VH-VL binders against o27280. Designs and how they scored, part 149

Target 1, 266 residues: o27280
Amino acid sequence: MDSMNVPEVLEIKRIVEESESVKTFIFSWDFRREVRPGQFVMVWDFRDEKPMSVSLIDPVRSEIGISIRRVGEFTDRVHGLSEGDLLGIRGPYGRGFELMGRDILLVGGGIGMAPLAALADEATARGMRVDALVAARTADELLFLDRLEAAGVNISTCTDDGSCGFKGFAHERLLTLEENHDMAAVCGPEPMMFQVMRILDERDVPAQLSLERYMKCAVGICGQCCLDDTGFRVCAEGPVFWSQELSRVREFGRYRRDPAGRRVPW
Short names: E, the ipSAE of ESMFold2; O, the ipSAE of OpenDDE; V2, 0.75 times the mean of E and O plus 0.25 times the DockQ between their complexes.

## First folded at step 7 (VH-VL)

Design hh8 (framework fv_libevitug; at its last look DockQ between E and O 0.02; V2 from the best seeds 0.00; counts 0 for: pae E 13.7 > 2, placed apart)
Fold by OpenDDE, look of step 8:
Structure hh8 (fold): chain C 266 residues (1-266), chain A 123 residues (1-123), chain B 110 residues (1-110)
Amino acid sequence: as target 1 above (266 residues)
Amino acid sequence: QVQLQQSGPGLVKPSQTLSLTCAISGDSVSSYSAAWNWIRQSPSRGLEWLGRTYYRSKWYNDYAVSVKSRITINPDTSKNQFSLQLNSVTPEDTAVYYCARGEDSYYYYMDVWGQGTLVTVSS
Amino acid sequence: QSVLTQPPSASGTPGQRVTISCSGSSSNIGSYYVYWYQQLPGTAPKLLIYSDNQRPSGVPDRFSGSKSGTSASLAITGLQAEDEADYYCQSYDSSLSGVVFGGGTKLTVL
């Protein structure tokens, strides 16, 4: 779809305050352009462009939502926007999540819950049982709890400081869970994902993980998001990968590359 | 370009086993984005999905309820192919059989099809 | 009997718009994407529409899909002679845990 590569200037219809640092921007969407959970769009504020996961897919309202965490200059600018303001959106891009079986486990950390929230909606709509392990540093950083609950998701929370739910990390909480699922979808800090993946592998639970890397073109041309050794392009072959695929990626859970191509530890 | 090439006998006697093979080129049978399907078509039953095999950390098989007790779909990674075995065939199993690739990234559609193999069950 | 219901035949003249319906239930079309296939005489089915309304590369824009509730529809505008074929809808059925097809619609171009 050649039209996918042309940024569309869209009006922000609504802004949802998810947390102190996270906002969801709602846009009208033409669903002739299919979008799937796990895919990302390139958001353009007419100065810079950044990849963002789609966190809401609503065909009934003809809307999509993009959740953005305030982490830098670009996101600072975006967070300063109001309803009615304009953003450029191109995409969607990348490989989204697949759904298998009847029972799915979602493990999300921080803003990583964004694509998983969208996946939860799809899974529940398909009649799947959805369990979600939602992790954050503190209770006030837990995302989409009300939304997930409303969708019928069984939620387990964990926080680093114990302010809500299990005190500890997502992988630690996961170890306390006895139930196996038909598949798992994971998104969050890469060290978290790494640990979670290992546990899931040991339990023989198929797992998909969404990676974050520096993306420039989003179309698999520039190579900025290439993963070491494999040549996987996060924007093309990902951002969603199966655990078996990531097992081949040496840098996974260890380091990433910055815009200059330098190794940056997690 | 992904291509599927079917092979196998076109005539099977009643009570015997129908066996077909689908050779894959341009993709891997163990691709994480693919599912490999068998479908048959007859005037009486139309298009009928029989089952699929796919690899996601391990191999999975899904079979249609109608043939579940008689069907086996096996991947062969060494030859990059997958096969269909249907046991205890009857004349009702006479049909054109297709192998097809599904792209799981888009769930259940089949975008590449084999050329089809007419299998006649007759004495 | 096919799980998804299609009219057995449809017809139109060149340049006309024709629609082919596909009726299902909450366990299939109501919950899962609908796909459409075109099958020319003597050939394997060809994917025409995926995910309710998406066209694969190479499929003309005169083909379109839509879905509402438990029903789907394939629309062909500007009907051409080469469009004479059988058309099948397809979905997934959760109650059967399997892929399901419609009975097919033979489209004749008059």
Scores: ipSAE 0.018, ipTM 0.555, lowest interface PAE 6.8, mean pLDDT 92
Fold by ESMFold2, look of step 8:
Formats: sequence, C-alpha cells, structure tokens
Structure hh8 (fold): chain C 266 residues (1-266), chain A 123 residues (1-123), chain B 110 residues (1-110)
Amino acid sequence: as target 1 above (266 residues)
Amino acid sequence: QVQLQQSGPGLVKPSQTLSLTCAISGDSVSSYSAAWNWIRQSPSRGLEWLGRTYYRSKWYNDYAVSVKSRITINPDTSKNQFSLQLNSVTPEDTAVYYCARGEDSYYYYMDVWGQGTLVTVSS
Amino acid sequence: QSVLTQPPSASGTPGQRVTISCSGSSSNIGSYYVYWYQQLPGTAPKLLIYSDNQRPSGVPDRFSGSKSGTSASLAITGLQAEDEADYYCQSYDSSLSGVVFGGGTKLTVL
C-alpha cells in the first residue's frame, strides 16, 4: 500500500503570515515523495479534508510550504493553529507544470500565485527568464512579491482598485505586456484564467492552467472533481491542463460547482 | 562575473581551530539567489561537502552530519565574505578546502569555486 | 566510502564517445537532481552539468547528462585530449541530510 493514500500526520514547523487572509504552513518533508510545482496535497484537520496548493518546495531544508487562504470554517480552523500543532497531509497528487523554452510568463490571481511561486523557483534555477503578472483586488492582497523578486523574477502588478500597479483586471494588464514568451503558466480565479487563456491562445503562447475543483478522494475514483463535457478529473488528469485541453470544455470560466455538485454562477 | 578568493593559514596544529575566509566579488553574500558552501578534498575522502550559509530574510546554516559538532560557517556582510571554522582538528582534516557559490537556495549545485587552500594539520 | 558509485577510471581515444556512470539510491539520485563536475589537474572543480541534463553557459554540446531511476550518466562525444580530467557526480541525500559526491572517475585520453 502506497503511503500517499493515507494521511501522514505532520507537525507545523513554522507559519508565515503572507497577508491578513493568507498563511503559509511549513512542514518537514521527505523528498522521496517528490513534489512538482502545480501538484496539490489534501490537508486534513481531523474533521475535514481539503485540497491545497504547494507554494514552497525546499529540498535544502527538507521543507514543504502550503499556502492557505481563510475562506470558510475549515480554513478558519487551520488558521487558528500554532507552530507545533498537527495536520494530516496526503499526497502530492495531480499533474504539475511542465517547463519549456527559455522565457516563461506567470499569471496569478490571489492565492493562485502559490503554485506559481514554486514554479518560479524551478524556472529561475533552470536559468529561464521569468516574468510574473501578479493580480489581486488591492495592494495588501498581492502575494509573494518579495519572494519572486528574490528569485530574480520580473514582476508586473495589477490591482482591481489601482492601489498598486495597473488598475484593472489581469487580462487587461496582459494586453500591455511583452509578447515574446515561450510558454505561460496561469492560476487564479477561473473567470480570470478563461480571459487570460483567450489572449494567450491568440498570441500562440502555449499555456498551462491550474484548475480548482471540489475534491474528495484525490485519486480519481469518486468523480467529484470532473469537468463537464470532457469527463476530465481535475485530481487525476489535472489540476494543470494545457490550454488546448481546456478549449474543449464549455463550463470552464462560465460556472462552477458547489460541494453538492450543483451548477452555480461565478 | 562572480569570483571567490580564499585566504587563511595552510598549517594548523592538532586540536586547534582551522579558519578560512572566502571573499566574494561580483555578488553579495546576502544575495537571495545564492548559497555559500565549503567543500574539502583529500585522497582518502575525495570531495566532501561541509556545509553552507545563505540569507532568506534571516541567516540559515546547513552542516554535514560528519562535522556538525565542530563546524561553524559565518557570513560577514560588511566585508562581503564568509568564513569556515573547524574546531578540534586532527591530521584526518588535512585537505584542500574550497569555497563555492550555489546558484539557487533550493538546489545544491555549485557553479563558482574558489582557488582552493591546502590545509595541513600537523605539529 | 562515497555514497554515489562511479567507476574509478575510464578511457577513450580522440573522437570517440565515453560514458561515465553514477549509481545511487532512492534517497539521492532517485529523488533529487544530479550534477556533474570536471576537475582538471591542480584546479578547482568546474560545473559541467546541472539539473540532470542542463549545460551551463560555455560548456560544449559534446557533454551531456541523463538519469534513469537511481542511476545517472555523463556522456562525452568527440573526445579531445583536454578532456583528460577527473569527473564527479553529485546529488543531495535525504538520509544524510546533505550533499553527496561520487568517488570520481579519472578519464584518460589515449
């Protein structure tokens, strides 16, 4: 039996407050369980279990970081934990990002910057030129700016209210950026990702997009993470998809599903 | 272009402390993209990584288990250098010592090396 | 002894292809990147290959790296007299919590 299918109980070594609503929880990690940027883990607080993106992959210190935004009861409970407290971790799961070429564009909205921060570290380690468009509603919600700068990433910012950088949406800022990238990686609110994908497709930039869906089993057997029309399971065939794969999915960017499976507007 | 220049005594008596310094030009010891390593090489042990220091909002040190009880690596931001201290040396610590720069703090490769310093432990 | 196993020597004639192996375990090569260094006599090691198969600027195309499972390989094509050197593989080892090197391979160009 593979230990990835059973939660391992890990101690929280360190907590980094990234913003008022986002904390990064750092654990010791045995890298025999390889982790790639864009993969996810299931976080278990002994009452409920939710998928979370890996934001830090640090083989030097044998550490993994998981960034969690406070959005509801589960994440409120996790945000109430302290260093030394325990969480269950299953994984990693899913398909991660694949790097190609020499010039990469990252486009992240809100907590979607978490897996992209991990990808930026890998890309810069390979000697790639990395541009990042970091988007949020307001300046105080822009994530990982110092870390991206330290990694050598060229940062452009975008805020809905104009408090930092370009005022407006990420796809609007993207229209004003350089068009010389070999690939792009995108993660954030699904409506943002849809608009960004359209622009990148028109520019013939290969793009990989990381989707979030409700997950329960994380190994593809329960069907709760399925996309309409294609039957893709986000936990098994994703969460990272190429834009060409997503172009066949009518629901992408247009509606979402609640935990009961009902279609709801974005 | 990053360059590393080593200095320190080449002869150390048993039970004393081995001390070496590595001066950095073309980069900063506090660079977020770098980690600063010490490696030694001897006929009996080949290449042996001793440890590293690096700055990521605070200073971190990683030391090889074989020397962890005896080693200290210190950065000096004002002089843009880092040092090696190895306590309680024996003739088995005789080696050529190298300092080296790692390109990224997440990975353990060394892309720029100092010239090497032969340190002999003998009375 | 060394954690990573390399043959102690290898040889070839100018123009030939030579392969140097590096054998490890799941705690190192099987989980972490492999790096290769060239050391000319009397000099410091020089980074030759990083991240399994990437060449830093200035390293000729005739040097290439590969990895399969817990083993890695350095290939040198179009062998030249100046390639006579010691070659080391390197990785990280989680069980030792540190950097590990191979024992080195002395390459002789006949």
Scores: ipSAE 0.008, ipTM 0.404, lowest interface PAE 13.7, mean pLDDT 83
Fold by ESMFold2-Fast, scan of step 7:
Structure hh8 (fold): chain C 266 residues (1-266), chain A 123 residues (1-123), chain B 110 residues (1-110)
Amino acid sequence: as target 1 above (266 residues)
Amino acid sequence: QVQLQQSGPGLVKPSQTLSLTCAISGDSVSSYSAAWNWIRQSPSRGLEWLGRTYYRSKWYNDYAVSVKSRITINPDTSKNQFSLQLNSVTPEDTAVYYCARGEDSYYYYMDVWGQGTLVTVSS
Amino acid sequence: QSVLTQPPSASGTPGQRVTISCSGSSSNIGSYYVYWYQQLPGTAPKLLIYSDNQRPSGVPDRFSGSKSGTSASLAITGLQAEDEADYYCQSYDSSLSGVVFGGGTKLTVL
């Protein structure tokens, strides 16, 4: 228990460039520390610590992967690292995805495909049929298509600008897709997830949604992280939530909190 | 604290349906934090997982391939229990049958077990 | 046949260390967690170790689990008379799409 809260300094074994703005960093991992799709780790560059979803889980090679989008100073520094360089990793933390039934749907937006790629690997390994709707603003921001194809996933794409696949938003594309799924897992921008959740609820497809923004809280420091009306502590119960849980949260899909705790509309 | 109580006949004739019930106390059969399993144990085949049922906005069933054509596991929310039906039994279905709780649907461990019911398939 | 192989018997004297092995393949132990159960005569199995090496509340630290490659091991230190029981390993097998158990090991405390 205590060992999960102390960063272990690990060597970057391999870096995969997923796009111009996204890299996957691969580390050797001792699987005596359980890792499950949907969980996250805290990544420490010896200045700042940030939560990152686990995007690759490979017990055969004894490796995990962490996919990081370049969005600020911390991620810029990490993107500047090379194979052989060191990062601190602690965890894993949070509730992971469940797998249910035989036919599953994954809906991912941008970097939200990262935890879903790990889930897709495991679902296909268990003999499940996996359909993935991969959404992004442009074709260059679609992630993990080659990896999903190699895993045997049935892929649909959409881009806001129409540069690849369906022209439009994820929920618009979802309305044109097959309705026969036993479960869904969803990760991406919160407005996208809200719209997708409504459609899945109408189709009676149980959905699990990963709230990436709330991964800022680790289990040891989650006292300040809460969804107001339900009292959720994301680091203890999330980042993965059931659609039934999120339907009761007034903030989900409607507004967010700024750094001062003020409500800001989506 | 979760407890499981098993009931059902100890003798079933060949070709008939084996039926057992597991009553749950300390948790709900529709709890999102549980999956409800049936396992059997015989000297010839050892421990065999038969299947499970669990609720996540709708009911799911997972069944072992070896029994899938003959097995049904049914929850009953009004009685807070779940049952096993195994059709067309043969003497090879003679075993001690256990119901058991798992925590979720991703892992396949069983943390709470019923006391077991010996079922003999004989004329 | 059992896809997880355990020795059919093991023995030790009070205070000694015993180990029970569980051998599988990449489709089960090599890819999935291992669980261990203790079954006392006339009782249901009791969860002893979950997720390779974790102990449920109430299980003494004399019991520990480990896993390397496609094999797992249950270690019992400071063996006591009440440890005399059958021990079973369990995993998931992706090629069978189901739960698999070892054949069991009967531990005798001499």
Scores: ipSAE 0.762, ipTM 0.875, lowest interface PAE 1.2, mean pLDDT 88
ESMFold2 (binder alone), look of step 8: mean pLDDT 92; pTM 0.948

Design hh9 (framework fv_libevitug)
Fold by ESMFold2-Fast, scan of step 7:
Structure hh9 (fold): chain C 266 residues (1-266), chain A 123 residues (1-123), chain B 110 residues (1-110)
Amino acid sequence: as target 1 above (266 residues)
Amino acid sequence: QVQLQQSGPGLVKPSQTLSLTCAISGDSVSSYSAAWNWIRQSPSRGLEWLGRTYYRSKWYNDYAVSVKSRITINPDTSKNQFSLQLNSVTPEDTAVYYCARGEDSYDYYMDVWGQGTLVTVSS
Amino acid sequence: QSVLTQPPSASGTPGQRVTISCSGSSSNIGSYYVYWYQQLPGTAPKLLIYSNNQRPSGVPDRFSGSKSGTSASLAITGLQAEDEADYYCQSYDSSLSGVVFGGGTKLTVL
């Protein structure tokens, strides 16, 4: 039976501690099931299942990596696991990033750098020039800097508190950076992504933005995955959207939806 | 299902412009998930990719180095089609010309092909 | 001038396993996915394998693809008369900034 909806039980081959709150779990992967940067998998600890972005795609070593931030009961349990322990993985799901042009910009906030790290690896392997703006609240929340540097990425940092790089928000730092990119990919908190999108739209840089909301249901079979005004289903038609698609969504960057579809502020 | 239907002249004189069109059904030429390609095939050169057009906030074109100075690929959103213009043709441009859909720029494969048009460049 | 190298011909008998090779370099197969097309006489090429080893819906599982380093292979098990066709590999080349094809392999059955 060939189906990516059936979870495969995989052994944790290696764990990389990215920060105090983030770990990357690495698994052997059969690349007969293709995985693209920007896609996610459902991670099953044999009790609960949650969507996680793929942060490492290495067909040469036959490995994938999944980066998980510790934010609640499920992620606390997964963080307690060791090399050799088992997790269920199903997927991948969703629309991945599309690469175009020669010079690209990546803008990541916090754990949003996870899918962008996988994209950076692919772009540099294709001979593209990659500039990455890595943003976080504090220096210890900046992720993947060593990995991006090893890949040959040109890195700019900013922190809200000024503890590393530019003191300020991602969009404020972006205004001081060169305007010449063929495309951009953006992932992080929605308010950050909204401000970044506005600047990229004014520069006529096509941008792809990844929405990393927790989903009750993968594959878009429930209405809770929809965005206001357009009816886009994040898990079926996303998580990656072009900026032109998102510019039509009035709630983007201002509100989120509860399970009943009501507007709630961030 | 997506279908591509080609039209254009089968005979072109040397030094003139070759013009072909590809009509799309079952998809939009401005679909973000698609790129629209022209490929030709001749006994001497085999399969040769000529270029593509695709929409991502604005229109983009990629052209093969070998034809870049002579080629234009244009979308027409009102007619849901795209065209090939190849200037200053020579007998070496004699080939079967195919239009084809690619899924996106991350994957460069062509999953739907037109029927092909034999173009002879002669007298 | 073909950027990807395929043998010009291959042959087999019904039921046999046949492989067709495709050789490139670090700027194409070594860095990018490989795709395979089947072309019957008088028809357009048909996508047979994408992203090294994936099959589109409707392609029999006796067709498989593989990639190692700068080379790729198409394998056909349980060869049938209907498999007699031209086979082309395809990749992308970063130094040319474009799609590249192999020269094609004429497969003869029987």
Scores: ipSAE 0.005, ipTM 0.443, lowest interface PAE 13.8, mean pLDDT 83

Design i1 (framework fv_libevitug)
Fold by ESMFold2-Fast, scan of step 7:
Structure i1 (fold): chain C 266 residues (1-266), chain A 122 residues (1-122), chain B 110 residues (1-110)
Amino acid sequence: as target 1 above (266 residues)
Amino acid sequence: QVQLQQSGPGLVKPSQTLSLTCAISGDSVSSYSAAWNWIRQSPSRGLEWLGRTYYRSKWYSDYAVSVKSRITINPDTSKNQFSLQLNSVTPEDTAVYYCAKGDLFSEYFDYWGQGTLVTVSS
Amino acid sequence: QSVLTQPPSASGTPGQRVTISCSGSSSNIGSNYVYWYQQLPGTAPKLLIYSNNQRPSGVPDRFSGSKSGTSASLAITGLQAEDEADYYCQSYDDSLSGYVFGGGTKLTVL
């Protein structure tokens, strides 16, 4: 790719079924263009373009992976593709996670585990102790457990229905877990992230949160990528934010934006 | 568990400065989960939010437009308290003044001080 | 003058349902969460409902909140004598860059 702003047409090398609703699409990648956990790419099916977090970064095999949940028309079409089919990829975009200290807590909800799985690989490769709280509505929606286990991550689970691990929400489970971490990284539904951030703030654990907002433009000019009252652009200044930054953002956990960029409550 | 205790004079002359202090127990004034607010209540204006202070990487203060030119809200981490200073008071500033702990994320006030009636008269 | 509009008074008899309204605009209730406070005579306001419809620990489930468009409501079912108090709604106003309250509703239990 000459520029990260121009889509490159890439062949789907391998597809991994993570669950009934989630697939990881794997592409050959030239690592002269660096990719870091927490960054995203724009995926183009030659009709529509959507942002997707990078869930696998493998310089040894020269591969990246993009995990996609089937939730609408675009993702339904992409899920219908096979190995050998083509997709347009541009990026990566955004700032990635920063690692510090010796111990990290990952808190992931649903597809939010995707960027955290890539982060777990990097953290373990650096010799950090990694604890992961993996949350979902049901046991079959828990993602990347085998991958996290293979990486040596200490895993706790919770499901809303109690079908695996703690019965309850991520923040309720977090209250029962050990408090001693140098940092945390959080990604999932915004109401979950809001509650988790409050607990981590009370424990004085610095946290980075990945905010996957609706984005029409990946170059940071589009106002629909902006957060309220601070002027942050998710695609240019995010998607990863420190909890200190989010504490000044009035919309975080309170409202979202529709496709037209208008504020709507959660 | 969290308790807010107010202190300060209940009588202030017009044109003088109103000063009130709110002592915090059961929480830290530099707590990341909290904002420390002053709210007053009078028959003429009802409940009126005056401003807040809170800690992130540094201290921030926000003030209501109606009082912004006359008001200062300051934390004191060594004493675990915060204060209100309101300059150039008029009889219109007569009110019951409350300090209150708020939530920066949900923007509600879940703990209130006992309230201090401040009368502005000669 | 309050920014949010509440009826100045409301009344009911024990066991009845009472609803207290709170009306605003797109810059406050239309874009932001609504909170409700109960104030007994001589005391500070006490948080009764947060984030439109959530109850703090210790608040009975006969108190409920709702929000639609630029208006919010507090509903009290099974009204009791101890519910006689002033009730205030609160939100944030984007145009004022600050918190705003309703004028309060004095609830009388007949």
Scores: ipSAE 0.000, ipTM 0.415, lowest interface PAE 13.8, mean pLDDT 83

Design i10 (framework fv_libevitug)
Fold by ESMFold2-Fast, scan of step 7:
Formats: structure tokens, sequence, C-alpha cells
Structure i10 (fold): chain C 266 residues (1-266), chain A 122 residues (1-122), chain B 110 residues (1-110)
């Protein structure tokens, strides 16, 4: 138990509305405590504490951003806050993404674009070429397109309903894209990530996948983790895992029936 | 606001197939965050979850072990509804049947249909 | 019998605290979240508590949930006449690969 695990009360400096259901909350951050893309923080509204991925890392302005989708009582309360209001933040926690090579692919679904937007900023700042496949059910659920474009990212979109870009799913769109990437990072619904992982494995592209359900394991809250089909209990340090680690997990991308990582509904 | 409305026959003979439909308004049956469930309630067995269907790049269905060999839950995206088919019914299948919306990543049920009493008798 | 065990009945007077227990095993409550439902006569069950201790909007704070080990509890403080209902706990069972419910507790407000 140390002071890094105690929430620091921070003032909301700025709020950006990303969509009708998603807001990014921006805080001043002391970068003596390093934050890497793919890591998360625990957000405390003085009633409940929930893990949230870091979606903006700006050491020039000394700011971090946390993007939150409105899906329940905690997130409804946080969405009701204004600039100047206070939230408790502790962390960062978890394993972040590792950047390799020169050309990378990002594949994000819905709010899964949040940690990938932070990764895109770091990759472009390092001079890497970034291609992003941004997927959502509808056009109004596509997130961070303006940020990605401003960073010089090459963007492809797909929506289930065809309201923007390719009509179809991320993996279907991926089959029509170039195969010239040194690595990929993937975040979104597990069945989307599973299908994308399989295609990237066939292309021999090493992939890192962010599983938000494993955020609790990274902070030691996980009471029970099972990463294989024999039921052996292992707590994995998440939320980011290499595809080689996930390809052997029978439940990954199919259904959530076993306690393979403690469940987090928000 | 999400609403679920059930329809189907209230009387089924033993050995026949029970078929019920749940119409969805205020949400899409193919919503990424939703799971569409059937739950029944009888005086003898209480509340019993039967199964769910959900969309996450393709359709998946999960079924309770007790009914797995006899049950099918199917989505119909064109009509924005989902259905229950339970084969080879017995008097023990007599119950009030509910459809319910759940969250895909957690197993709570936040919206329920009105319920349909199904009696299995000859 | 039901997979999760609840007392079949509970009672209290207005203003009293009532606690309803739900007991399971390591394969259900011990490894997974617990949910609570309120069923008023003639209606479908309604979500009262999710993820062990969270309240949906519109549920008063006199309803609270807790979980310890393989057991969970629903507490109702300041009991009111309109709380007379059946209460059900629910979790996921890893061994059965499905959602499981308690047998229900009929709460009578005297």
Amino acid sequence: as target 1 above (266 residues)
Amino acid sequence: QVQLQQSGPGLVKPSQTLSLTCAISGDSVSSYSAAWNWIRQSPSRGLEWLGRTYYRSKWYSDYAVSVKSRITINPDTSKNQFSLQLNSVTPEDTAVYYCAKGDLYSEYFDYWGQGTLVTVSS
Amino acid sequence: QSVLTQPPSASGTPGQRVTISCSGSSSNIGSNYVYWYQQLPGTAPKLLIYSNNQRPSGVPDRFSGSKSGTSASLAITGLQAEDEADYYCQSYDDSLSGDVFGGGTKLTVL
C-alpha cells in the first residue's frame, strides 16, 4: 500500500464531446508519473471507482484525457459533470502497448478507439506510418476521426449499417486493406478482435490486443483468472496482450462464460 | 426507451414445439452492447434462464445446460425481433416465459417483456 | 431446487431494516457478480441491484447490495409498504455455463 494507489483529486480542465454518448475529460497531469498508451486509470466520483483507458497523453501541455462512454449510473453521473468539477484519479495501471517497426495498423471498434487514439499520437510523434481502421455500428459511433486525421493517420472506416465508409465489419474491411505492417494494435468488442487477430496471424503481423475486462487483474482486484481451456487459474497482467497469448484462449472472442479475468460491466 | 413485446400460443401439447416471439422497440436486435434472453418462471422451479442470442461481428447463442438439446433462440434483424423454439415439451415446461434484454459483458437483465403464460397439457 | 439459496420468506415493519441472503458456491457467486431483482405482484422482475452493489437510476439508496466470498446480501433500510414483493438474486455459474437464480424471497411488510 503506497500513495500512488490513493486517488489524487484532479480538476476537470476541459471536456470534449466526441459523440452523443462519449466525452473526453482532460486533466493536468504530472508526468513524473509516466503514462503510456494502453494503460488505464481508476476514476473515482466519490461514490464509485471504475477503470478507464487513457485516450490522450500530451506531455507538451502536461495533460491526460480519459474518454468515457455513457452506459450506466456511474458514467451518467460523470457525464453530468462540468469543467472545474473534481474527480479522483489513481494510476496509471496495466501493461501498455509496445511500438515496433515503422508501419503500424490500428483496428478500433467503438470506444476501443480511445486507447488507440493515444497510441496513434505516440506513433506519429516517433515518425511511424500509421494506418487506422475505425469500426462502429453506425457513423455517429465512429470516434476520434478528426484527431487521427490531424495527426496524419491514414484512415479507413467501416460501419455495420453502411452509414460511413465500408458497409460491414472490421475484419471484412481488413481483408481489403494492404498487408504491409510491422505490427498491429487492436481494441474493441472481443468477437471483432478475435476475427481481426486471425487475419493478422495469417499475414504474420504481430498484434497486441487490449482486453478491458483484464484491467482489474492489473491492479490486483481480480479474484479469479483462467487463461486456458483446462481451467487453470492464472492472473494475467493486462489489459494489453500479444495475439500469441490470446490465440490459445478458447473463450476469447466466442462468449464470456468462464471467469477468465474478473468481470467489469463498465 | 426500450420495450419488449411477446407473442405466441399459450397452449402447447406434450411432445410438440413451443414457439414464442419477442418484438423489440427503442433498440436494435443487432446492438453491439445487447444480449437478448429468454427466462421462464414456474411455481415449482422459480426463475430459470434458458439462453441468449447476441451480435458481435456475427451472431452467437448460449443455452442453459438443462434445455440445450431442445432449445433454439434466433434473431430476426429484418423484423427487429428474436424468438424461442423449445422442442419436445413436457408438462414441466409449463411456465410464464419472459424475454429480456441484458448487457453483453454482464449478465443482468434491465428490460423485460410482459410475460407469456404457456401451459403444456393434452 | 434452485442453484442459489435464499430464505423463502422475510418480514418487517415500516422503518425497519431487512436483509435477504443469497448463498452460492465458488463456481457462481464466488467467481462472478451478483444481481438482485424486485418482482411486484403481476409484473415482470425489475433490476434492483447490479454488479454486487450498484443501483440503477431511480432505485432509492435504502436498497443496497453486498458480496462476501460465496454469499451476497440485499439490505433494505427504512422499509416501506411498497417494498412488499418477491426478491431474487442472480449470478453466473461457470460449471453450468449459464445464468442462475435464487429461489426467491417473499418479503411481507407487516
Scores: ipSAE 0.005, ipTM 0.400, lowest interface PAE 15.4, mean pLDDT 83

Design i11 (framework fv_libevitug)
Fold by ESMFold2-Fast, scan of step 7:
Structure i11 (fold): chain C 266 residues (1-266), chain A 122 residues (1-122), chain B 110 residues (1-110)
Amino acid sequence: as target 1 above (266 residues)
Amino acid sequence: QVQLQQSGPGLVKPSQTLSLTCAISGDSVSSYKAAWNWIRQSPSRGLEWLGRTYYRSKWYSDYAVSVKSRITINPDTSKNQFSLQLNSVTPEDTAVYYCAKGDLYSEYFDYWGQGTLVTVSS
Amino acid sequence: QSVLTQPPSASGTPGQRVTISCSGSSSNIGSNYVYWYQQLPGTAPKLLIYSNNQRPSGVPDRFSGSKSGTSASLAITGLQAEDEADYYCQSYDDSLSGYVFGGGTKLTVL
C-alpha cells in the first residue's frame, strides 16, 4: 500500500556537472507524490541503495534533482551514467524543513548545500529574504552559487584555503555577518553545524539542522535510527531537527554509532 | 598548545567552601571541542572525576553523584578560566585537585594542570 | 571503592614484559573506550594510551593497550627503570553518567 517503499525506475532526463566531484541528476516527477526541501530519497543503481537529499524541486517543470558527490564505488558507478540511463528511486522519506518569519539564514558546507538549495527556492518563492553562507574546502567545491544568485539570494562564501571569499571556516565567517534572522537552516559536517549552532543560539535565532548520517535507515527499519540519550527515531522525527532539541543530545557533535551500536568519535 | 594553570588556597577549614580556579591558554573556555574537568586524587579514594563544564548552545555542567549536592563548576569567558566550588568540606575532601581538558570527540583527559594539594583540617 | 579493578602492584626486571589488567562491567569497559595514564612521583597523570590501543605522540611503542569484553590490559615490553610509576585505567560508565578510574597499579622495576 505504501508506494514510497517500492522503487520506481526513472530515466535520467538531464545531468548538471556542479563540480569535478558533484553532479545533479534530474528526473521527471509525478507531484501527486509530494516532495519538500529537507527530505531524501533512496537511489538504487540495481546493485546498492544509498540515501540522497533532494536538491531541486520544480513542480512547474515536473522535475526533481538529486545531487551526488563522488566518494566511493556506488557514487563512481552513478557518476558514470549518462542522460537516458535508468536509476531506481524510492521515497521521499523524512520530515522537511519548516519555514517561518521573513528572513532566513542558510549555512551549508560542501554537499550540505544540496538540501539547502531546494530550501532557498521555496523560501524565495514565499517572499522571504534569504542570506546564504556557502562553505567549502576550495573555490572549486563551492556549490550552487549561480543557482542561488539567480534566485535573488544574498551570498557569502568561505573556503578553508582562502581561494574564494573569507579564508577560514563557516563559523568564523558567520561572526562577521548580519545578526538578525527569524530562522536559520544548517547542513554540513557535524563539527561545522555544532559551531554554527552555538553562534545562532547566542543570537537567539532558531535553527534547523539536517543530520545526513542517519538517512541510511530505510523505511521498514526506521526504529533503528535513534539518538543515544533521547531515544527518538530519526526516520520519524528527522533528519531535520531544531537546535534546542539537539543541544541536549550528548551524541551530537561528539561521536556516532557504528552498525554494531559502538561509539566512534568524529 | 593548551596549558592549564591552577590557583587557590591549600588549606580549608571543615564546613567551609573550597574554591579553585584554572586559567586556560592556547584554547578558549567556550570552545565547542573542549570539556573542562575537575579531578581529585587521595590515598583513600584514588582518582575521582568530580565534574565538568562545556558549551554547546548554552553552558552545561555534569557532576559525579558523590559530590553533586555540594559542587559547582563554572566558566568565566571574560578571563578564559573555569572554577570549582565545593561546599561544606570535611577531612575526606583532602586531596590533590587537578583541572583537566577533555576532548569533545574523546572521553579522555589530554592536558592537566599542575595540581593543588588541598588539606581540610582545623 | 574504585569502579574499575586493577592489581595494586606489579613488578618486573629491565627488558622483561609486564602487563597490568583493568576489569569492569558492561556499563563501562564493555560499551566504552579504555584509556591509560602514567603518573611519575610528584607529577600530574599523563595520557599514555587512548581509545583502547592508540598512543599519543611521544609515547614509546613498547607501551600498548588492548580490550576484550569487560576487561582491558596495558602491556609494557622492554621494561626500563624510568617506567617505575603508578598506572591508572579510565573509562566512561553509562549507568553513572560519568568518568571512572581504576584504583591504580604501582609498577616497581626490580
Scores: ipSAE 0.000, ipTM 0.401, lowest interface PAE 17.8, mean pLDDT 83

